# Miniprotein binders against Peptidase M20 domain-containing protein C757.05c, part 1

No score or structure here was measured in a lab: all are predicted.

Target 1, 375 residues: Peptidase M20 domain-containing protein C757.05c, of Schizosaccharomyces pombe (o74916)
Amino acid sequence: GPLNFGYLSWGQHSILEQDSVQLISHQSLLPAGDNLISLHKSLVEIESLGGNEVNVSDFLKSYLESKGLTVELQRVSSNPTVRDNVYAYLGSQRNTKVVLTSHIDTVNPFLPYYIEGDKIHGRGSCDAKSSVAAQIFAMLELMSEGKVQEGDLSLLFVVGEEIDGIGMKTVANKLNADWEVAIFGEPTENKLGVGHKGNFRFDVYAHGKACHSGYPQEGFSAIEFLLRQCVKLMDTDLPKSKLLGPSTINIGTIEGGAAANILAAEAKAEVFIRVAEDIETIRDIAEDLFDTEHSEIKVIQYSPPQYLDYDIPGMDTVVLAYATDIPYLSDRKMKIYLFGPGSIREAHGPNEYVTFSQLFEGLNGYKRMVMYNLR
Unless a header shows other numbers, all headers, positions and changes below count from the first letter of the chain.
ipSAE, averaged over its two directions, is called F for ESMFold2-Fast, E for ESMFold2 and O for OpenDDE. V2 adds 0.75 times the mean of E and O to 0.25 times the DockQ between the complexes of E and O.
[cut] stands for letters that were removed.
The coordinates of atoms that the task and the answers printed are left out; those that the model quotes come from them. Centres of patches stay.

## First folded at step 1 (miniprotein)

Design aa4
Amino acid sequence: SPEEKELAEELIKAIEELLKKGDPEELRKLAREILEALYKAGYTVEIRVEDGKVTITVRVNGRTYEITVEDGKVEFKVEES
ESMFold2 (binder alone), alone request of step 1: mean pLDDT 63; pTM 0.480

Design bb4
Amino acid sequence: SYEVEITVEDGKVTITVRVNGRTYEITVEDGTVEIRADSPELARELIRAILELLYKGDPEELEKLAKEIKEALEKAKEES
ESMFold2 (binder alone), alone request of step 1: mean pLDDT 59; pTM 0.408

Design h3r (from h3x with R7E M11K F14E L18A K32R E36L D39R E40W E43L E47R Y65E F68A)
Fold by ESMFold2-Fast, scan of step 2:
Structure h3r (fold): chain B 375 residues (1-375), chain A 82 residues (1-82)
Amino acid sequence: as target 1 above (375 residues)
Amino acid sequence: SPEEVKELAEKIEELAKAAERAIKEGDPEAIRELLLKLRWAILKLKRALKTGSPEELREALEKVEKLADEIRKLLEEAKKLE
C-alpha cells in the first residue's frame, strides 16, 4: 500500500493504481521512453552490469537530449570498456540548486524484463533503474508544469556503485558542478532514509608454526590463535547509535591449516562490521586484537556511518542497513536525501522486482522533494 | 602527557562508581551504557600509557578493569534470568 503522503492521499494513490493497470495494457503503452513505465522498461531491458554500462549511458544521453536537456557524458574509464556518467540540466547553468542522482549499473546476473500481476521483474528493475526512471519523469513533469527553470534542477546518473563507487568518486573529483541539495535514489520503499551504518571490512592473516599435533609445544597454531581473537571480538560490546541501532559483527569466512594432525601454520578470516557509531574506536579494537606478533590486518573497506536529511513534511522515514554513493559527497556543504521506490530486500536476488504503484509513488515523492527544496 | 593519563584515570574511576550505583539500582540499560563508556575510556587510557607510567595510574587501571569485568558478569547473569 501507499505511504501516508500529504500530497498523495490514499484516494489519489487508488487513482494512480488504476492508471498503472491501464498503462500495462498493449493499448496504453507508448513507445519506449514516452511515459514512466515505458522508460523504466527501456532501462531494464538494456543490460548494464557493472563495468558494461556504455549502452545505458548512451541511451540516457540520447533520450534526455530529445527532451530538451543539455547532457554531458563524463568519462570514468575507457579500458577495457567505455564507462560514462551522465549529467543533464537545463540550458547552460551547470550548477543547480538540486540534483537528483542514482546509479545505472546493476549486479550479476542479468535477468530479463517481465510483468507478473502488479510486479515488474528484471535486473535493476528495483536497484536502481526504478529510481532513475522516476527521477527523470519528476524532472520532465516539473518542466512541463513550468515549475523548474535553468539553475533549479539537474540529473546525475553514475556507473560503478555496486562494486567500488568509481562513478561517484569521479564526480566528486572531476565533474566541477555544485549543488545545495542532492537527492539519492535507492530502494527505500519510498521512505526518507535517516542514515545508514558504516562499513568496516578487513581480512586477518594469522601466522603460526606447523608441528605434530601430539607435540603442540613444538609449534604454534595459527587457527587456535585466530579463533581465540575472533571470540574476543564477538564478545566485545561495540558502540551503538540511538538513531541507527547496534553495530554488528560478522566473521564471514574462516580458513586455514593442512590436516587434522598438523598444527596450522597459516589461517585467515574475513570480518565485516556494520558500524552504527564511532568507527575510530571500532578500528582501535580490531587493531588491538588482530595487529599483533602473530597476525596482521588488511583493511578492505572503511566508511563511517552516514546521517541524512529527512526534514520533508509528510514523508515517512526509515533506517537503512546498506551502503550507498553518499559518502563520496558527504564532505560537501549540502543537504543530502535518500529516497526511492522498491525494497532493497528484493534487490540482488533472482526475483528482483518493483511494483507499478511504487514507481508512481516514487515519481510523486521526487517531485515533492524537489519542490520543497526550491521553496 | 602524564597529566592527560592521570585525568583519564580519574574519569574512568568516576564511570566505575556510576556503574556500581546503576548495578545497585537494578537498571540493566544504564549498566550497559556505563560499561560501554568505561570500555572506551579504558581504550583511550591504554593508548596514552607509555612504558614506565606511574604506579598509581597502573593500579587505577587494574581496579577499573576489575570493575568492568564484574559489571559484565552481572549483565550476563541478568540475561540468563530471562
Scores: ipSAE 0.000, ipTM 0.214, lowest interface PAE 17.5, mean pLDDT 82
ESMFold2 (binder alone), alone request of step 1: mean pLDDT 68; pTM 0.543

Design h3w
Fold by ESMFold2-Fast, scan of step 2:
Structure h3w (fold): chain B 375 residues (1-375), chain A 81 residues (1-81)
Amino acid sequence: as target 1 above (375 residues)
Amino acid sequence: SDEQIDRVTKLLDYAQKMIERALETGNPDLAQEVLNKLQEIADEVKEAMKNGDHETALKLIDEAFELLQKAREIYESLKKE
């Protein structure tokens, strides 16, 4: 009766609660050849510290060709070691509607692969070989299901993200392939990234003329000038974003003068603005206030905000606090998503890991995102 | 271990036969027996994971899921509504 049906559904969760999510995801796997976990293991066991990615690039070329994909190695550099980006697609159409992309380099030091309970440990197991493995199996499963054809989907794996972005810079300038949609893999806890605020940091140097403070008409206070201009900045409504919130202003330091009874000849402030929108307008405001007869600015950091697409129904979202390779493709007219297994908080540390559940959920997420964008 | 794999494989074969028999006879007690066998398999998977035999654990998980899906279909087919 109904009680026996209820017991069956309940029994599934009680006996396989953690493994049932992994098992349900694993049952979606009908790939040609190897499984998701063994591919991830192979990738993690290949050391690919930034600058030494040659072995993982060569592995990916051979692996993807064995699955029937056309694969190109794009030379990024040859000295002191060969460094290649990997670009893979179906047949002969290099331009595809959707590209799945992740970096294959890792940070120092190398950490060996091992499993402890539900956690898969190793350098790059989370950042970003989890994304690489999940993206590859999304492609392979969609191929086996007959859901993608030539021109629909490609894979792009790049070197050097963790250092200087050289791999994606080389793609932007020299790969000569175009996409309508790019899905970047990074540890986002399987949530869609909505974007992150930009950074505008500058120093202000103000110049006055020292004199006796009892006769201020004989000089000009650099401190008074700088304080008044800083107050004007703090009272200015800066551009804000519905997605990222308000731009924020921090006067991190302020210094100047020689003594209480002397008008200050020199003053300095360090200003840090977290930019939600329109960095150019914020720069114009700063220049109007601080690039004057009595002061100049020195720009220390100038990075615009990044806005991403997150319009996939039923997927959770997250605001990100870390940098990606996305800025190198931001001048192109395409949709950009950021999504991947694992937590950035576990990356770069001595205990880097991804869970089995996160890896299978990541695979399902990439399949969903690809199919949504191929509708 | 190979001995543990063999034991679980035999339990899966037995559970498969019970599912097929439940489907032919419309007997919910046979589906209950399958659920009991799935619990034994879950315990074997956890033991394989403890012993570092993760490849075997993944194969056992895969087989257990197919069996559980078949058991669910049998229960659904035995309901009148």
Scores: ipSAE 0.000, ipTM 0.164, lowest interface PAE 18.5, mean pLDDT 79
ESMFold2 (binder alone), alone request of step 1: mean pLDDT 68; pTM 0.509

Design h3x
Fold by ESMFold2-Fast, scan of step 2:
Structure h3x (fold): chain B 375 residues (1-375), chain A 82 residues (1-82)
Amino acid sequence: as target 1 above (375 residues)
Amino acid sequence: SPEEVKRLAEMIEFLAKLAERAIKEGDPEAIKELLEKLDEAIEKLKEALKTGSPEELREALEKVYKLFDEIRKLLEEAKKLE
């Protein structure tokens, strides 16, 4: 038979009334930023598009100091706006065994905070302010429970992850703090990341000699040369990883020439390879194909794949297709985990969201990961 | 603690959303019982917010976690039937 919704309206409330009235009334009973949901809301409502993170950094400093943490703002840049990383810890011990870390910048465009059903929408609601809020409450609850002391746990929130990694690069070079374990927050659907592919992005410039297309022997087509070399790249078996899967090739743009009846004197392609393993071999293949008498290669990005720790009992694992700030700390001898609420597939899009369930499970996951590493 | 009170309020909001999802997927009679238990937990939270009693906050939080597990189990059973 059909679901009887009328039966459920017996008593003091209905589900529709409970969703709108109860959720709103509970939010109004709690001070802004004093619970997981209110803190997440405060973070999402503060616009922090890459390059303009000052307001969220200032908010986090004030908020975390109000909770009894020692907070440092690490200056990354001052022009055109101030950009600060946030580093927080208990007492005076700057080096901690475990650091919880996430980025506080978001991609364009800004999207307003709103709730629809079980989903919390807004730019950065998933990537990565869900992780930020969950990590902060993991710290606060563990402090309240007496489970962490000075030297055990710190929080690190960085700017500029979505563009050039400038925040974490500044941490790596200038923060002068050491950890044994780093737990990175990104949308992993509350599963432990086993690793992510590296990035190899390069531009190819091909050079030919223009001539009448009816007499191609009088010139050399930059377009024909570039297309043939691109096809050879796409037909090449790139190194594969048992854990991360195959390397993938994308020719994102291709352009050149002047007219259909003229051999092209110049052509350009932008190539992006997601590297599963052995980035050096892939670079050698690219240089063999594109660093020739007729072309030159300009490397834009070169970061190797990252393999992560996922040795926490009872937690599910996932392979990630996207890069993080992890490579900037990879030279350090420490355990590195990647875990956070929400799905990366919902990030960067027009309908970015995280669910209430994912936020609470993310918080529980971070507490579990911290305690396991402090055992 | 004030932290436990805030957590309980958040869990109650979350349970309301899970109950809505479970009703689409599962037995409306079972959902009615979960909603009645949720209403009792909300009243206990309101009482705890007035008094600030640590014992009342702990009891209310434990009750909310138990309701959360019951709703999860109902959603899991509904997924098997579909």
Scores: ipSAE 0.000, ipTM 0.221, lowest interface PAE 15.5, mean pLDDT 80
ESMFold2 (binder alone), alone request of step 1: mean pLDDT 65; pTM 0.499

Design h3y
Fold by ESMFold2-Fast, scan of step 2:
Structure h3y (fold): chain B 375 residues (1-375), chain A 82 residues (1-82)
Amino acid sequence: as target 1 above (375 residues)
Amino acid sequence: SPEAVRELMEAIFKLLEIAREAKKEGDPELIKELKEALDEAEKILKEAKKTGSPELLKRAEEFVKYLKDLIERLEEEAKKLE
């Protein structure tokens, strides 16, 4: 029988596909982990803290091969422990139109698997083994339904997302596989990520000349100069994005001076701009205001905004505030989606969980996204 | 409630696993456990109908019907082997 559940918020597209009703008759073809929930449980129970993912990679290779998929382990590193990405596809065609991809590493500490009411708890139960399990079953169900063939769909599971992105960096540089569409799994509450704002963080150091405040002609106030320039920045209309909204400016700290009756010789501000569009123009504005004879700018972070594809009919969208492995593939000419079960707000904490409903809705979502891109 | 719907889904997947084992082994004890668990799943389904996702509830009803048909088939097979 059917392992999928309908997704309520998508109208007619949220109704469970009757084609899936026959899956139970093939349940004997599936080894341990015959259903979405059992697979998710198996994945969560295998500890895969960042740097120590070998057991989950080995499990996935054996599991996916048992389902008739061709599986490659891509060596990322061997010391101090073996770390492998997992790449799986049908037959011998390594390049596929669509790839479903998620990370298999988790953050510290390990938390045991347990169920409480509607919630499945455990480290990685939400971030991102929920996505892994849902993506695997999307592949398996589409195979069983005869809806995917060699060259259509692959699975890519990477190590090291939570630390330094080493797994996906190794994919980008060495896997030598190509796709037209990548669907990244992360907790997005089963909504399509539209993107996230970029980060432009810098320090401003202003220099003046101390003197008696009653005779300001004899000096130059670093504080007065810095405040005036900061006001000009805050009054500047920065580039806006239709998708991500306005760019925002935050003067996070400001400090300087020695005493109320002494012109300030030094002042410093820390500035954080969330960039919606055109980071180069925003940097030019900052340099014009702060790279002067009285001040210099020190760039701390400079990351452009990320835009994603969200053109799947009937799916809700969300603007994201967290980092992913997407930047490592962003230079490729491909469509990139971000979608997955669970809430990032529940990830990384002591009570990490995903709900049963979210897992099944995620499975349905991945199937719809794959089929839409194979149309 | 959403909680009751999700509890029902957990119960249904547990039942599917037990049904698979019963089908492989033909054990009358497992068939008895399936019937008891199915009765509980039906009670949870009635509770979930008060406030739940219409699509998920319809899916749960289909699973419950499938399990009833499967249990009847397993009982008939068990009687034939006696």
Scores: ipSAE 0.000, ipTM 0.297, lowest interface PAE 12.8, mean pLDDT 81
ESMFold2 (binder alone), alone request of step 1: mean pLDDT 71; pTM 0.608

Design h4b
Fold by ESMFold2-Fast, scan of step 2:
Structure h4b (fold): chain B 375 residues (1-375), chain A 92 residues (1-92)
Amino acid sequence: as target 1 above (375 residues)
Amino acid sequence: SPEAIKELKEALDELIEALKKNGDPEAVRELLKAIWELFEAARKTGDPEAIRELMEALFKLLEALRKNGDPEAVEELKKAIEELIKAAKELS
């Protein structure tokens, strides 16, 4: 007959979360590198807040060398602390067809490693040490299976992503290694990133003529002019992308005037547009509305949308709303993927976590992406 | 034997992938049966590594079932995990 769990005599322990923590904690006492979970634990327990990544870089060098990889530490800075990127590959060929890359720095504050149910908590457990651990085991498993050889695959782990991108900037300018495919690790819930919207941020300054509000014909209201132009912008259909969705408009601040009984001589708005497509047309629209006899526009940020590769059959896709190190390599002729375990929505917060299933699916996803690009 | 445990785990992984593609109740039943066969093998040998492999398979199955919206299967899987944790504690 069929197995019906309802007829089985279960143990007296009904607290699954407590028991899961005890079991996994016991297994995690195994030396680093015996499995995906123990490596992830080792990485998370090493504090690597932005600027203080030296210990995790040194750990990765020793760990990867112990697995038979050639490892380079690329010096990014020496003062006030040593900061090194980690680059690892098979044998002597520094240029590989595919590179798996993630950042090893984390945001403040440090949070301790602990397990609760199916969730592994800790600072960087999700962003991005989940990706680091999964990428390392993807390489190690593909090596043991004889599926990658010298020149096929490398690992690149960088410092400083969460602050200023200094690690990847140093790679772009000084590492002198070339790839055909880069697979960036970030929390994407194990979905392929299709891209992210661009940023068009500008300030508008409107000029009027102050007068008594009871006699408005004697002046010109900068506030009234600016409000009407902002409404016209908000009512404008901006270019949209089938992949990234619609462009979005936010009037972040609006200010001006001196008193309720005085027409405003000056007004200012800060505008932020998330650009899905055709940033040049959006700029033309903004200039037509705000570069007038009564106003001028000051461009603060002008970054076009970024499109990524997502051509791997059977994998889900996602549109991203956060910044990555990808722009520092965007001028190179290569395929760029973005994929990793965990949710960005839980990153940077007080309860950062990744699940066991997300880690194992992340590992499988990286193996699939590597093999597809080596086919 | 180690070969038998490996073969059962491979069969379990194949059934989990089938479940992700189609929410077939018969596939769920076969997966639960395979989990119990692995549990009995691990318990009989006293091998912590076999228990770890079962935990990995159960968490993977739990994720697949949550995506397919079967709350009863999720609860049965939680009960299986609870018994496996109890067995692992007795071995440690």
Scores: ipSAE 0.000, ipTM 0.219, lowest interface PAE 13.7, mean pLDDT 79
ESMFold2 (binder alone), alone request of step 1: mean pLDDT 63; pTM 0.487

Design m4a
Amino acid sequence: DPEELRKLAREILEALYKAGYTVEIRVEDGKVTITVRVNGRTYEITVEDGKVEFKADSPELAEELIKAIEELLKKLEEKSE
ESMFold2 (binder alone), alone request of step 1: mean pLDDT 61; pTM 0.464

Design m4b
Amino acid sequence: SPEELRKLAREILEALRKAYEAGYTVEIRVEVEDGKVTITVTVRVNGKTYEITVEVTDGKVEFKVEADSPELAEELIKAIEELLKKLIEEIKE
ESMFold2 (binder alone), alone request of step 1: mean pLDDT 58; pTM 0.445

Design m4c
Amino acid sequence: DPEELEKLAKEIKEALEKAGYEVEITVEDGKVTITVRVNGRTYEITVEDGTVEIRADSPELARELIRAILELLYKLKEESE
ESMFold2 (binder alone), alone request of step 1: mean pLDDT 65; pTM 0.513

Design m4d
Amino acid sequence: SPEALKEIARKIMELARELGLKVTVKFENGEIHIEIELDGKKITLRITGDTLEIETDDPEIAKKIAELIKEILEEAKKELS
ESMFold2 (binder alone), alone request of step 1: mean pLDDT 69; pTM 0.571

Design m4f (from m4d with T24V H33F E35Y T44I R46L E53R)
Amino acid sequence: SPEALKEIARKIMELARELGLKVVVKFENGEIFIYIELDGKKIILLITGDTLRIETDDPEIAKKIAELIKEILEEAKKELS
ESMFold2 (binder alone), alone request of step 1: mean pLDDT 69; pTM 0.576

Design m4g
Fold by ESMFold2-Fast, scan of step 2:
Structure m4g (fold): chain B 375 residues (1-375), chain A 82 residues (1-82)
Amino acid sequence: as target 1 above (375 residues)
Amino acid sequence: SPEALKEIARKIMELARELGAKSVTVKFENGEIHIEIELDGKKITLRITGDTLEIETDDPEIAKKIAELIKEILEEAKKELS
């Protein structure tokens, strides 16, 4: 008959129940045609490992043009393969108030698309083709609802985020389009990224004069000097953020000396500060304590804290621990949000996935974020 | 018809999306369609057999809305098959 189980089966799992074989059909009963899930599937099935994004860029151009959008391919490189960023908008107005942006490259190795329960597996299914699909459907639904017009909203999809940021660097330097608000897609578990602490790592080298420990007045202990300065650092109240919490100090290693009966001629400490706010003041404090006649510092890492906009009512927030393309646009005076479906913990591994729930929540989140910024 | 079943599945998926469902599972077995939706910690189970619909949920308002939607589709499918 027209409604037998064989008709509706795209994938099959045989279940024995009372001497009968039953087929489970998840795929054949999913909506056919153009929807969030089918777009996400199409994107994930197109391999776009870093350096080989041409097919997904071409797909996006054709797809978005078929939806009535004006689409530009921005050439990033031509050798060994063509690499293009995709920029899409309504009509002829290239500058829009809001841009939704995500990367379209994935890390290796490629993993095939498949569904198991509530999970959609595949390379890039989470990072970041989940965000790409959700952002596209946010725009398409807002267009269908008459809630966006020319100059309100654009889509920007970039290559090369997972390696060197070359796609967004090319946008920053050469696209010549301006926005008041950028909404970056990355796996944030559908929470607004508030920012992350900065990193200030330095080594301290202390210098003393060796002598017999029974006559300490004849020398100077590098170890005693370094320990006392480290204690002063640990007792110092560093700048703190109400949003990111306190700056934290870790003396990761300390070493020096030759023997218990000899004052130490040399000592070294490795210091790592997670900076919540005001990295310049923290550096001044470190230099006052450790850049002296008896010691010097060697700066290993100096990265200020990054703050994002999270002023959208009713949305949960999260502090982030990973890098994005945001720094390439941070010099522009614009609002910057970071939000997307899935968990970064599921990305880059052999079992990468996003859930159906996370995709639909992501779509709804992007729609809310866009409408709030167009209010 | 098979197209009517796909249309039913499509509309249920759209309803689940609008409500922010955590998961949607659709199964076809023994000539029946079994649908399970998880929404805001609530489980909604649907069973479609021919022109019969059974709904199990702890939310009677959701059950009523789904039943009305499915009834329309089943009635239209009867017209297409005659």
Scores: ipSAE 0.000, ipTM 0.176, lowest interface PAE 16.7, mean pLDDT 79
ESMFold2 (binder alone), alone request of step 1: mean pLDDT 74; pTM 0.656

Design m4i
Amino acid sequence: DPEELRKLAREILEALYKGYTVEIRVEDGKVTITVRVNGRTYEITVEDGKVEFKADSPELAEELIKAIEELLKKLEEKSE
ESMFold2 (binder alone), alone request of step 1: mean pLDDT 61; pTM 0.464

Design pga
Amino acid sequence: GTVIVLIEVDGKTYVFEADSPEEALKIAREFLEKLYKAGYTVEIRVEDGKVLIVVKTDSPEEAKKLAEEIAKEVLKKLEEE
ESMFold2 (binder alone), alone request of step 1: mean pLDDT 66; pTM 0.526

Design pgb (from pga, 19 letters changed)
Amino acid sequence: GTVIVLIEVDGKTYVFEADSPEEALKIAREFLEKLYKAGYTVEIRVEDGKVLIVVKDSPEEAKKLAEEIAKEVLKKLEEES
ESMFold2 (binder alone), alone request of step 1: mean pLDDT 63; pTM 0.467

Design pgc
Amino acid sequence: SPEEAKKLAEEIAKEVLKKLGAKIVLIEVDGKTYVFEADSPEEALKIAREFLEKLYKAGYTVEIRVEDGKVLIVVKEDES
ESMFold2 (binder alone), alone request of step 1: mean pLDDT 62; pTM 0.442

Design t7a
Amino acid sequence: SKIEVTIRVDGKEYKFEVDSPEEALEKIKELLDELAKKGVKVEIEVRSPEELRKLAREILEALYKAGYTVEIRVEDGKVTITVRAEK
ESMFold2 (binder alone), alone request of step 1: mean pLDDT 61; pTM 0.505

Design t7b
Fold by ESMFold2-Fast, scan of step 2:
Structure t7b (fold): chain B 375 residues (1-375), chain A 89 residues (1-89)
Amino acid sequence: as target 1 above (375 residues)
Amino acid sequence: DKVTIKVEYNGETFEYTFETPEEAIKRIKELLEEIAKRGAKEVTIEVTSEDPEELRRLAREIIEALYKLGYKSVEIRVEGNKVTITAKK
């Protein structure tokens, strides 16, 4: 058969040299075939920035079919490019007791794959292709060990998590598959998430009347009005959770006006609140401040906080400060876990990475979670 | 071709000789799983084969198995027909 590793597998040194003694790092001997690390590498090397996931979806379909799984591509959109969710299972039983799920899109910019010491760098190496690779190998190893059968376990990989959740929204509305347990993959440092804050994102449009700034009594400043209302919001005590902590407010953008010597006729702010609890009270506060004679509010996102299952014996827990695709399935009667390798603190930045040990610990964690829920 | 595998942990050494690489791979994976269950923080494996392709395949399978068992540091030394793999947690 073919030589799976040769000259290059020894870090530019030849294994064929007679009587040579070489000290070689582990990565130069990793299989040039099918294993957790090579799958993760393949996934990371395929660029899948949000909106451009077609190549990674196609790769996953071919890869999973080659492993004996039945694979469905669920069309999310076709214009300007094809975007497909990937759903895989054993045999013909589409409904399974447990689903392992992660997202396959990444944030901009693309960063190349490279290894430095124990760290594997690249865009999506942590968020969330680490979870994708670990979940796939959890299923493949459980299959090989005879521990899962038709109807027990499926894999679901979705597009668009980092932008608008369109992939999981399409699953929720159109996939027509049911599960009793969902295990979401995101960087949690291989700890069970106990919950995460909700999202309340809205735009505020403020309206004034332009005039000469030397005679402000002749007009009304949209900028001054908007700034004062934003300060009132930032000074408001929002509902807090004993488990999730305080709700947080971010004024992400603010813009308006025409010139320094003209009162602003129009102003706009984008507001993002991470909701710890009681999203309805927070919306009432925002509407009282921003739905006025001089302004209106446009709601962009409105998803409540999520409380998760973390009842797996011997696994550590963590409170998460970021939101996931979980809210799109939260109306279903099922157990929901959140777990995955790597740290969210390393995601989205210029130095995104996951470690070799985190990938293998993640694989072991997913196997453990699946088996516990199939007990 | 005969394959010889030596495994050392906690000062004890075990040596096996197999007629096929497939038998060697199966047996060494079972042994490494048992060693890991006993809490061994360091293990050294020596693989000897006259076939360079078999040697590469055996080393690859052993390294993969060690990482799956939670060993985070793996050092490889190659000398002639022998590969020595030292793994630490």
Scores: ipSAE 0.000, ipTM 0.231, lowest interface PAE 13.5, mean pLDDT 83
ESMFold2 (binder alone), alone request of step 1: mean pLDDT 83; pTM 0.811

Design t7c
Amino acid sequence: STVKIEVTIRVDGKEYKFEFEVDSPEEALEKIKELLDELKEALKKGVKVEIEITVRSPEELRKLAREILEALRKAYEAGYTVEIRVEVEDGKVTITVTVRAEK
ESMFold2 (binder alone), alone request of step 1: mean pLDDT 62; pTM 0.520

Design t7d (from t7a with E4R T6R R8Y E13V K15I E17T K27L E34F R53E L60K Y64E R73T)
Amino acid sequence: SKIRVRIYVDGKVYIFTVDSPEEALELIKELLDFLAKKGVKVEIEVRSPEELEKLAREIKEALEKAGYTVEITVEDGKVTITVRAEK
ESMFold2 (binder alone), alone request of step 1: mean pLDDT 66; pTM 0.549

